# Designs tried in a protein design chat: VHH binders against Protein Ta0236. Part 4

Target 1, 206 residues: Protein Ta0236, of Thermoplasma acidophilum (q9hlj2)
Amino acid sequence: MHDLIMSMAEVDISLDIGTKAVRLARAAASSYLRNEKLPDPPADPIFQEKHGVFTTINTYPGNTLRGCIGFPEPYYPLGEGIIRSSIYAATEDPRFEPMKIDEISHVTFEVSILTQPVEITVNPEDRPKAVHIGRDGLIAVYNGASGLLLPQVATEYRMNPEEFLEALCEKAGLWEGCWKYKKVKISKFQATVFGEKDPEGVVEKR

## First folded at step 5 (VHH; framework vhh_etentamig_d1)

Design t03 (from a6 with S105P)
Fold by ESMFold2-Fast, scan of step 5:
Structure t03 (fold): chain B 206 residues (1-206), chain A 128 residues (1-128)
Amino acid sequence: as target 1 above (206 residues)
Amino acid sequence: EVQLLESGGGLVQPGGSLRLSCAASGFTFSSYAMSWVRQAPGKGPEWVSGISYSGGSTYYADSVKGRFTISRDNSKNTLYLQMNSLRAEDTAVYYCAKTEYRYTPDWGSTYKYEFDYRGQGTLVTVSS
């Protein structure tokens, strides 16, 4: 199991792989909306490895959120996870109406590939010291409830570690200060993010 | 085609124990989270317990925590629910469910899980 605990910060995912991931996400949503056969994942070994993954869809040129769904735990091989999360981001995000095919040329696709979550095992009062803003995303799990925040949430909202942990409690539907309770499990992970500059355009590492 | 077949239900006295089983086929069992969901007479469905694809994480409703234990055997494509200290309010049809946990990662949105498929169920009656 220790062989699966590897930080993405220690092993970079290439832009070539990131480009394939983003193209797969766009192809999956497009094919699904057209009622066509779904794409096959690329043959590269990483697409057969289980990874947490999120697909984000933003409007263009406005760059506002249009949909975002993912799997924080490594349930699926990366290729399957990208296909599923892309379809769900387009059609099953409860914050938005399902996308229609005529929207597909007016949005950008972004894929976030996650490291294996590692539980924060320090005493609860020291949990803020274990969180590195701009690097770490967080997961909270307690009594059937769970919540996840990607690393960029903390930087976007200018949160310190304690504020990020409070936002996590809120996201999980738990109580204020939930991270101070030892039985609330808090884990951290990192993400490597790739996205289109413009619709169907050049893919960038974010 | 997804198939789920629950078994192990029956009549038990309060304070008794039962072990439910769910045999899964038609999908890669080891790749999916699984749940137990129950429906009491005249009530809507209530989520009872969940288990991650590997069995490394387990979750319980407050009403059953400390009394029920969920487990799985991926080599046999089987899900289990060990029910101890049974109460009259545990009387229900119990369904195993192929579960997919979906998350929205931004602050202020909600996590969602879906019960993709349920079996036919197994009846548990807790009564003297």
Scores: ipSAE 0.229, ipTM 0.587, lowest interface PAE 2.6, mean pLDDT 85

Design t04 (from a6 with T104N S105P)
Fold by ESMFold2-Fast, scan of step 5:
Structure t04 (fold): chain B 206 residues (1-206), chain A 128 residues (1-128)
Amino acid sequence: as target 1 above (206 residues)
Amino acid sequence: EVQLLESGGGLVQPGGSLRLSCAASGFTFSSYAMSWVRQAPGKGPEWVSGISYSGGSTYYADSVKGRFTISRDNSKNTLYLQMNSLRAEDTAVYYCAKTEYRYNPDWGSTYKYEFDYRGQGTLVTVSS
């Protein structure tokens, strides 16, 4: 057993599936805010498989964060995870007041479908070489402390792999250079991201 | 510090009922969704049920739909799971869980996400 397993963790998800995921997220939040029956997940088998998932809601056209909640671990069937994360992003994000129905036409929905985290098993000094910026999200776990950064964080702030690992240490509440210590467990995962270009508009694979 | 204390587990016969409770402290309980998660001996964690911050929406795993009912009392900071028609396969340690995330202003969209079910849980054994 070696780091070859990292390549096997990636999931190839079509735009058709991604479009259904984003439509499900919007429908779930909309129905919940209208006190209507929640949507049923699509029949595609992937929506019955357990996956990590995040729903992100941004204002439009301002593109300012309005809510983001998810489940890093594959505890829920994808369809149920999308429904729950969407409702939580809209109503239970502690940074923001709950969304009201009149806001729904002024926001975009984005769904990130996660692969199962796989531990980076190389020696600590080689950990930066195992991190692909723009593809890999990271998780650090040590002595009860944990932190997670989504793949887009490194891209957004133009981080190299060492900078991304340092940011992860800080996020986990650990020390500078924590990733150089063998007992700090570092795992990576990928996310396939689908989002609306504009409210209820075309869904793009990002 | 977030604290979650589960209780109400025990030994019951197949077809019996139990009511689990989770006492929450250290956060604004009424502002967060809550879940029940179980872990059977030799198996990984399985999500069982979830409830919105207000109690207005509930969600169930297919394995428990129609048998379990999740509820909450925000005035008492307490989460409940009413378990009916119990089966041997329901034997597990049950944990209540909060979804937590944090925004780091220094990095904009950086988030810490945590599905936190710290605590001992409460053991449910379904056996004659």
Scores: ipSAE 0.005, ipTM 0.144, lowest interface PAE 10.1, mean pLDDT 82

Design t06 (from a6 with D106E)
Fold by ESMFold2-Fast, scan of step 5:
Structure t06 (fold): chain B 206 residues (1-206), chain A 128 residues (1-128)
Amino acid sequence: as target 1 above (206 residues)
Amino acid sequence: EVQLLESGGGLVQPGGSLRLSCAASGFTFSSYAMSWVRQAPGKGPEWVSGISYSGGSTYYADSVKGRFTISRDNSKNTLYLQMNSLRAEDTAVYYCAKTEYRYTSEWGSTYKYEFDYRGQGTLVTVSS
């Protein structure tokens, strides 16, 4: 219960903060594409805290993926992470040609802010009970190998907790049923997602 | 002043082992991911291995998986590469690099290293 309460408290990011995050992402990509000075992060303390973060860019009105790059681990202060991930999503996603400035008014920006990972400390056999599908992303670490799956992976592929843990083992390059072994460290995290309804439009929590 | 100093290279027989070290100074080592990058004679740079800022996540090129182990000691500002079962094709100058990993937000995510500074390098020669 304690880890559940902590996780819920950490995902309690206001729409005001989420709006600032999405505006920062759009401003960063736009400024970079125009060869202008990059925006400064908002003064709110959360933008100085290290968090995992992803920026996703979709076409509008087609809503097709245009770019998505992020940092699953808390490498950067959130503001810096948003700026970097946004520029990379626009210009360095290897699945797509780099965006040009004329595309910026035809896309929506979405920012996923990740909470600090919290280790799942229950007995291995009870690990599936500690995973909430649709809320929790997972990280596995063992003997130099690691893997991470975002919360939306389980939702998209309609996985139950045991299937999600098996997918995590595969992602980490570990053996089938790796999550049943006590020495395989498994952590969970949540993501709070904010995105534009339409280009430069109202930001909503997803 | 940012500095990276690699050491531990040398001549080793095929099947042998070497441990490389990289001493970092002039920046907050514990705040950056780090990598090992190698460059064989006449070839471009090849990323070998990477480690997250905390040491909690490690990454390896397919050519070295199971043979090399990357580690770090944040209290000593030092990065390590333990190289086992060395092969002739491992012959290269090995560089320590400050690193950024980039991922897509999907299952099966690819990652890309980007180094923003390289040290002087240390030569590893695998031969008789």
Scores: ipSAE 0.299, ipTM 0.631, lowest interface PAE 2.0, mean pLDDT 85

Design t11 (from a6 with S109K)
Fold by ESMFold2-Fast, scan of step 5:
Structure t11 (fold): chain B 206 residues (1-206), chain A 128 residues (1-128)
Amino acid sequence: as target 1 above (206 residues)
Amino acid sequence: EVQLLESGGGLVQPGGSLRLSCAASGFTFSSYAMSWVRQAPGKGPEWVSGISYSGGSTYYADSVKGRFTISRDNSKNTLYLQMNSLRAEDTAVYYCAKTEYRYTSDWGKTYKYEFDYRGQGTLVTVSS
């Protein structure tokens, strides 16, 4: 069931749309670094809909993280969000020096498009059963405090669902076991991920 | 065409209160986070407070936490800052700013705010 649920979530956005998204990300960073006019988003309707989005840049062939910035909430139309997140991943990730123009041919671009968050409505004691590790990102909201964790956080740190919910409480600045309290709202979302296999190369759905 | 118009500044005594307003136009106000940023004479800009697009999340600099309250009315395209227990060090020009909410994917990393300064500012002077 687990694998089938993951594959169905990934089918929500076509490879054609994903390819356009990744090409837009690369074009935005490239144009910005060259001091050229920024690209226009594709005409497909999805690029005018608001979505959470992250752009990730990795070195190639080393495949090490070079930059990653995004908007976890749907602030921007997807096209604008891709353009902005790509430029910031290249130039304003505080973990790294800004990219130089000569690096652009030695990196791969990846775009993660986020679904709308859906509240987990089961009893608090059953919340861990509603969380799919590797598929679901989580949001906690309580009395003006909020926190968000992307799906890959649980995978990278080898968390089970209860550990992921505890990490979410800590991220939100709430108390240990906050997810057991019914008034703490927990929502989940998924990401559909598209990335280049090599620089400027074929785009694949991850 | 983004326009931000701050108002409500003035001269107050230490311990006094002021309410600042920011009227926004030229963008979908309810879709963007907003912030208050101040600049004291001879100092660089200092972020004071932020609010999410819905008003569900608020953030404060340590220097103002417990004294200032940020709020918004999306039906009126207006941002507010209620300032209580004012001190001489709160003297500054206050700007409202259209705010971008950014995040890195690292679990231990915090959110980062960036500002689009479009307001004229409103002067707050706290003096006897």
Scores: ipSAE 0.286, ipTM 0.620, lowest interface PAE 2.0, mean pLDDT 85

Design t13 (from a6 with S109R)
Fold by ESMFold2-Fast, scan of step 5:
Structure t13 (fold): chain B 206 residues (1-206), chain A 128 residues (1-128)
Amino acid sequence: as target 1 above (206 residues)
Amino acid sequence: EVQLLESGGGLVQPGGSLRLSCAASGFTFSSYAMSWVRQAPGKGPEWVSGISYSGGSTYYADSVKGRFTISRDNSKNTLYLQMNSLRAEDTAVYYCAKTEYRYTSDWGRTYKYEFDYRGQGTLVTVSS
């Protein structure tokens, strides 16, 4: 028998906190592009706690990816992590040219706040049963190689758990079926996602 | 003040092994990723290997994969690099570095590193 205790992965984040996070991300990128003083994080205690975090910037109304950078591990207090990831998503995503200030009114900001990764400790053949599509992101680590996929990847590409684990192996640069090998460490985490509906507009939880 | 003290370098023959150590102080070692960076005479710095704050994730340059192993002991505030099958091209001053790793969210690609390293490093010379 297992206790039904709340894990860190099950902590819910309010829309009020999510709205503050998204506003902070937009303010950080905007201030940086204008060579102005960076915003201070909100006083809410969560912004002083270390969390993994990603900032995503999409064009509007086209809704195409414009930049996305983050920290999957809890290196920074959340407020600092949002500021850093937002600036890097705007200016240092190697897939795109750095954003110019004129673009800031034509993009939406989204912040993904991550839980602590928890190792999947079941036998390898049961690993697909431990993965909840639409909820879990995955990390693979083996002999100097690692890879991470956010929860949204499985949903966007309509992956089942086995397909998601295979995509993770490919992302980590490991072999096909790597998740079937016990020594390949697989961890799962969750993301709470908040984004603007339109530029500077209403923030919604996804 | 961040202080990093590298040790364990020396002269070795090709095919030999060395273990480098880095003693860290002035910051919460267990809270930061770490890297090994090397610089050969007349060349720019080259990132060699990285390790996450927990030791759960490790990364290697293609030139050292399968030969070098990075590890850490958070209880001792110490970073290690086990170097096997050493080659003349591995001759360099080796620095440990407090590191920031940045990832793209799509497919989890690791792409960029920021280093904060101190001290004189430790010289590794691979020579016949």
Scores: ipSAE 0.266, ipTM 0.607, lowest interface PAE 2.3, mean pLDDT 85

Design t14 (from a6 with T110V)
Fold by ESMFold2-Fast, scan of step 5:
Structure t14 (fold): chain B 206 residues (1-206), chain A 128 residues (1-128)
Amino acid sequence: as target 1 above (206 residues)
Amino acid sequence: EVQLLESGGGLVQPGGSLRLSCAASGFTFSSYAMSWVRQAPGKGPEWVSGISYSGGSTYYADSVKGRFTISRDNSKNTLYLQMNSLRAEDTAVYYCAKTEYRYTSDWGSVYKYEFDYRGQGTLVTVSS
């Protein structure tokens, strides 16, 4: 099976679904900070499917990071994952003080929905060609050891595909050049990102 | 009723190996991350290792990295810890814990874990 075809097999996430995801994230953080009942996820089937997810909160209008917490693997149904990650981004990001309710109108919410990982099945020497920097996150699994790198890691550290695969081997606790060994399973995933332009405003697909 | 039952502890010589098991019941094991936490006599608890719900991601404390391997069998609701190259400093009661791992979106990912239940523990003694 061709890994490019497999990675593109996931259903496109519409702006309507993305808008509902972002609204859910904001509602969850807001309700939690007010000590009110948490929102119910939308009825759309995707919110009952397990997906990796991150919620990012940025200041407005400064657009600086205020909190970002998520689950890179599909631990939770998407709706539950959005609710949990939003509350944690607001209150439990160790880089920042917990948000107070008066801040909620001065921040934007962004939700990153991760695709199901798909194995890279090409010969090891061709693995770098199967990795698109800035689009693909990577997972390595071998003999009980594993590691995961999000797509932004390669972009932030200006890694080429070979460097990204080496970083993945290090993250997994494997040996240098582990990605050259056929039995080391390497998978890739992507993220679809939706965010508010301004607080409670129009949601856009990034 | 959530129940975790650890086993496999015992007396072992330095350099030896042990495999710990944790039998889980009363919850959907395959839906939760799991951890091993240890507590040596007179010391606070130390997180040792963690595994995602599927087994797709594993995490280790620096003190055990390269020596311990965490794994799980979701069909048997069982968590394992393979401990190799054991040292006197590994002497502790080992606990299985139902866990949630939280990540930031960066290279220096911060791992935050919460234990909503721990088992009774199994004693590992490493001595001559």
Scores: ipSAE 0.291, ipTM 0.598, lowest interface PAE 2.0, mean pLDDT 85

Design t15 (from a6 with T110I)
Fold by ESMFold2-Fast, scan of step 5:
Structure t15 (fold): chain B 206 residues (1-206), chain A 128 residues (1-128)
Amino acid sequence: as target 1 above (206 residues)
Amino acid sequence: EVQLLESGGGLVQPGGSLRLSCAASGFTFSSYAMSWVRQAPGKGPEWVSGISYSGGSTYYADSVKGRFTISRDNSKNTLYLQMNSLRAEDTAVYYCAKTEYRYTSDWGSIYKYEFDYRGQGTLVTVSS
């Protein structure tokens, strides 16, 4: 019933690569909490390419959010971005107390690898049709103002595409209906998500 | 090793405009987010504005939103701050800072890592 999340510009990320990403995230947080040397990124070329990335940590078996920090723009090589975001998700998420070493066996790790933003080039009236709720994050840029909303924002707040574009205008500090103006640049991006079923368990693509 | 050199400060009248520049060297400028941080006489440092490594995302403190514009030229290793509609309250030493921005998945919430290194600063005085 669920459609495959893919864009024409997107490189397909295999479950093997996703598994390595999740293992790297767990190893980074674990090593940091143990005051041990941080892991080296896998040799696969994708880990040297810059990608937006988020690491999410959930409790197990309760499956409640424990930490989530990342970089929505392609700021770091993927391997470095996973290592940094994992450590920050475990220790520097301002919503939670820093994770203690004994918690590491009671949580699951999830890594979201983001695509490069691509401008929405359709006429403004058709912009809502170009936005897929639950798949697309959005960026707005106009006259030095900018704003970004992650894909999950629309899902969490039960927004339709028009509501999501309105929220984006508000986030950017622009006017209501800003997305109807042709000169307001709107871009979209997607995420490929890999996570553990249980602590250190099988990794699945979500 | 890391060098940041701010320039463009000076005396300006209320309502005036000023453009600050920061020349960066000693690191791969195009790989790091940058910020402008200011410190008014007798006060602590205040984060003013930030920009991602590519220039694709910009961030502003509420006190300057709509008046200031941050930008960068990665080919010149230079950061800029265009300041319009200046107020007496904008009087401060302005510092360029190498910065790492960290994001939470919370709607409307961004956790920002403060600056690693400050430059020498450039003084902006807004007075009639």
Scores: ipSAE 0.251, ipTM 0.598, lowest interface PAE 2.5, mean pLDDT 85

Design t16 (from a6 with S109T T110V)
Fold by ESMFold2-Fast, scan of step 5:
Order: C-alpha cells, then structure tokens, then sequence
Structure t16 (fold): chain B 206 residues (1-206), chain A 128 residues (1-128)
C-alpha cells in the first residue's frame, strides 16, 4: 500500500448529492415508462462532470435484482449517465423483462458513482504499492488501447495488486507485464453507492 | 442531426476483399462507439462488428472473426470495415450505426446500436 499523495486524491460525494442522483434515476425511469418528458439533471456541478455510473433496481421487499446497467468509463456527464443507465436498467437489461409502470412503486433505486480516475504517477516498479485491493478499480491507456477493471474483480478472483495489474493489461489487449512500462498510463478510481431504503423513501450511503 | 454515409460496396468474387467506409456527421464521432450491421435479402439485421470510441477495443461476430477488421479515424469522422476472404453468405447491405456499449453488474457487455439513424447502406454482393 502506502500510496503517494497525488494517487490518493478523491472526491467525497455528500448524501445530498447522492440523494439527488437517486431521485434523478427514479424520475428518469418513471417518466420514460409513462412516456413523459425526461427530467433535467440537478444544477450541481458534479452532474456536468463525466463519471462512470451504474443504476441498480431491486424488488421490494424481496430485495432481488430487477435490473442493473451502467457505464464504467467516464463517458457521459453524470446527470446524463444516470438518466440513461436508469432507463436501460428498467427496460433494456437483457437478463430481465422490461419493467412496466405499475412496478415502479415496488422497487428501490440505487446509484453507484465512480470517482474521476487519478493517474498513478509512481515509478512502474512501485505501481503495485499504489493499488488498494477492494477499494481501487483500474484503467490502462496506451497507444489507442484501453481497458478497465472494477474494484470487485480483484476481490472476486482473489488477486493481489500485481495480479490485478496483469489482468488489466490483458483486458486492455496489451502485452504481459504492460504495467511495468512507463508509457502505459495506469489510473485508479473508486465507487460511492447511494440507495433507497424503501420505494421512494430515504436515501442512504452504502 | 445524425448523418451516416456508407460506401465501398460492390460485386466481388468469393475469396475477394472490399474496404467499406462510413462518413459520420451531426454528432461528436470521437465520443461514440460504432458498429457495422448487415442485412441480407429477406433476413433481419445482423450485428457484424463494433469498435469503442477510442478504437482501443474491437468486437466481432463469430461469422466474421479472422476475416474482417474494424477500424476508425476520429480525426476524419470515418469508420472502416476491411473485409477479406469474402463468402457468398456475406452478401448483404452493410450499414454503420452509432453504438452505445453498456455493462451489466456482472461485467457483461451489451451493445445498443441506434439503427433508426443509420445511413442508406452499401451493397456487397459476393458471387462467382
């Protein structure tokens, strides 16, 4: 561990912002299912910043997965990403039948906001020390190739930091040991999760 | 408005090669994944190949793996499909499509192409 200060930078997302994100997700799915105008994102600056994001919908009170779609890369402004991922989680998750409007009051919405990636700037041989298994997801970028692994990949497959970096090289379509090459850019990110306690209820930080 | 213009199709013999192009306008091309989709006479659309917004990830249908290569030039807003070792079964109208790559919670990748905004297509006929 023992990351350098630059690689430890992250934004703490408040419960107020998380609540707005979850309300936006519910409003987007609900409006779409009712064939109504989609909501506008909140004015807070974070909703105009690009972030990876997932929307998860669970049944209530059964708490069974009903839909989950996201964008792990910082592709969309957060507000747009929430709106899109919510609609897709409700209607276009290929594991499930599309939701109907009468289901909307019997599910909970959860939004996972990925932090802005921060480049790991240590010497390549020290890169494993900058990776916190269970906390950090990783991105590799080199010469037009890129790959991303979510934090849970390392914990699910019981990887140490070197193994996680190696899996990242494979995911990016790069060579074995790519993370040892200085010009391969490695970045890390975290996820912050907010969800409804019950349908349309209070939002909590998970 | 999204506009896509496919070109490069034609009549080729089995075993031949063609390079298709798609010129894109009306959206930020470098910010979107793209796909090639084909439709054979009397059949529904079949997804053929996809490429991430950066060009760093490429994807192929099993029927074309090893024979087709997808690429893009973001500075020219152009998508390409290099088709080698063509077969009679590759005969179809080829369309490029703006695509969104999505992930499920178990890291499965889902492709959604916006086929309603596709171009007119380019006809590829493979016959002896």
Amino acid sequence: as target 1 above (206 residues)
Amino acid sequence: EVQLLESGGGLVQPGGSLRLSCAASGFTFSSYAMSWVRQAPGKGPEWVSGISYSGGSTYYADSVKGRFTISRDNSKNTLYLQMNSLRAEDTAVYYCAKTEYRYTSDWGTVYKYEFDYRGQGTLVTVSS
Scores: ipSAE 0.304, ipTM 0.579, lowest interface PAE 1.9, mean pLDDT 85

Design t17 (from a6 with S105A)
Fold by ESMFold2-Fast, scan of step 5:
Structure t17 (fold): chain B 206 residues (1-206), chain A 128 residues (1-128)
Amino acid sequence: as target 1 above (206 residues)
Amino acid sequence: EVQLLESGGGLVQPGGSLRLSCAASGFTFSSYAMSWVRQAPGKGPEWVSGISYSGGSTYYADSVKGRFTISRDNSKNTLYLQMNSLRAEDTAVYYCAKTEYRYTADWGSTYKYEFDYRGQGTLVTVSS
């Protein structure tokens, strides 16, 4: 099908829903760090549907990565997935020290809500043609190893499709050119991304 | 309270087979990936096999690939490990583990998984 038809699913998630998602992520991390009761998910039906989800936390005003953890598979209802991923991004990202409550006012929260991954089934040499930079995130799975990159990674680092596939091989702990091997399963997905402009500030659809 | 009860271990000769079971309770079994982890006498734990929440994806350590098959029955909250062509080096206590696959999504870091296991496991002894 056409790109316009393929992208229609993304418009189903409004800024109102995205704002609630981001507020939930911030509230979950804040409550957890204070040893308080965790927030309840919003009543909107989407928060009861299973979706892949990532929470990203960046410093402010420096805008450097502070934590990012998520679930590519739709194991959890969206509300639960946001709560869990937010707490893990704040306290259990192994690249960083666990966040303390005094940091919460100096960071921004971003939530990425994922579509169902779809395997790229073309011949390996044609895989770059199946990847749309700025729209597609990628997952690689092979022999117990896996890795995932959100769509914004390719845009942020100015990657073309082949560079994005190479970055994916690296992220998965595989070899250079892994995407050229038919048995390495590569799937693509889209994400609807909402984030704070500044701490506790206006939420934007990215 | 997460509870995992392993069974099906025993003494078997090299080349034989065993089927392990793990009965899970205290959590929504169908929402979590599951793994089998083993610990041989005097050694640290070794991850053996994993299965996604739906059963649609399976993963194996190189040492067991082609010989072991992991499966699950979400309606019965039960995880299985079919072990064929057993070898002396497969001798270990086998534990099932509730697994949560956590990913980082930015460039420059690898994916990470977490697991938690309970109970005494089930002993598999392979000897002639």
Scores: ipSAE 0.367, ipTM 0.709, lowest interface PAE 1.6, mean pLDDT 86

Design t18 (from a6 with S105G)
Fold by ESMFold2-Fast, scan of step 5:
Structure t18 (fold): chain B 206 residues (1-206), chain A 128 residues (1-128)
Amino acid sequence: as target 1 above (206 residues)
Amino acid sequence: EVQLLESGGGLVQPGGSLRLSCAASGFTFSSYAMSWVRQAPGKGPEWVSGISYSGGSTYYADSVKGRFTISRDNSKNTLYLQMNSLRAEDTAVYYCAKTEYRYTGDWGSTYKYEFDYRGQGTLVTVSS
């Protein structure tokens, strides 16, 4: 009944799909570090659809960031995006030294699958009311400048919606209060997040 | 599978103009950022200009700002570089490059571009 009216942003991603995504991320990084053939994406149709995606790698049991790279825009089919972002999170995150193969058993993999951005069309003064902290990531576009923040940024830094919109203006290189100007385009998106509880262990939806 | 074919290079006098073209096939051109990269004789590659997938954002090396203009036509899968006020130091083989932007997802985010494919190039010689 709902299949005809639900947007892609409202479709839930199952734990089965999320588990396959996380397993693909781990397999891609592992194969790359071993100089082996990269894995093929799962046959499920979603892995052939373009989605924004991030792979996050954390140490275990310390749970500190080890790498996080992605594509906020729907650049690649999801399977290809997971493979690429995983390899880059492991070896090309400029904040960290490239991961070595002996580290792979001491880290957890997390995949964030992004929905298509939808423009916030309310008057600027009502924009904070259109932002749901913990659910919405944000994109700002104005005069060729652009900036993006994932949903978890607001929760990590304990931001309210107005603070999150201000952080977005700063991220985009715009002026303080840029979100109050109606010609600054603000869009929101959601992320569905799946991660390992421990290395190679059970996958949880977060 | 990915094919990039550069054209429009040639011999020009200082102060002259050239328009380079890059015909792309084998991938969804409108989904990727594109760049122009040049390599002068005996030197390493130098990034010249970049354009976002939509054409809404353009970027230039300081050495070419105000003289070169990058553009694209997504309906024709073609990238362009309009080069004006050419100088002897612009002499190089010019390459079209499929470009990938990578982001960190947190507030302190940076990004890096990578050239995952270059064409055969087109030679631009600015002489005397």
Scores: ipSAE 0.324, ipTM 0.677, lowest interface PAE 1.6, mean pLDDT 85

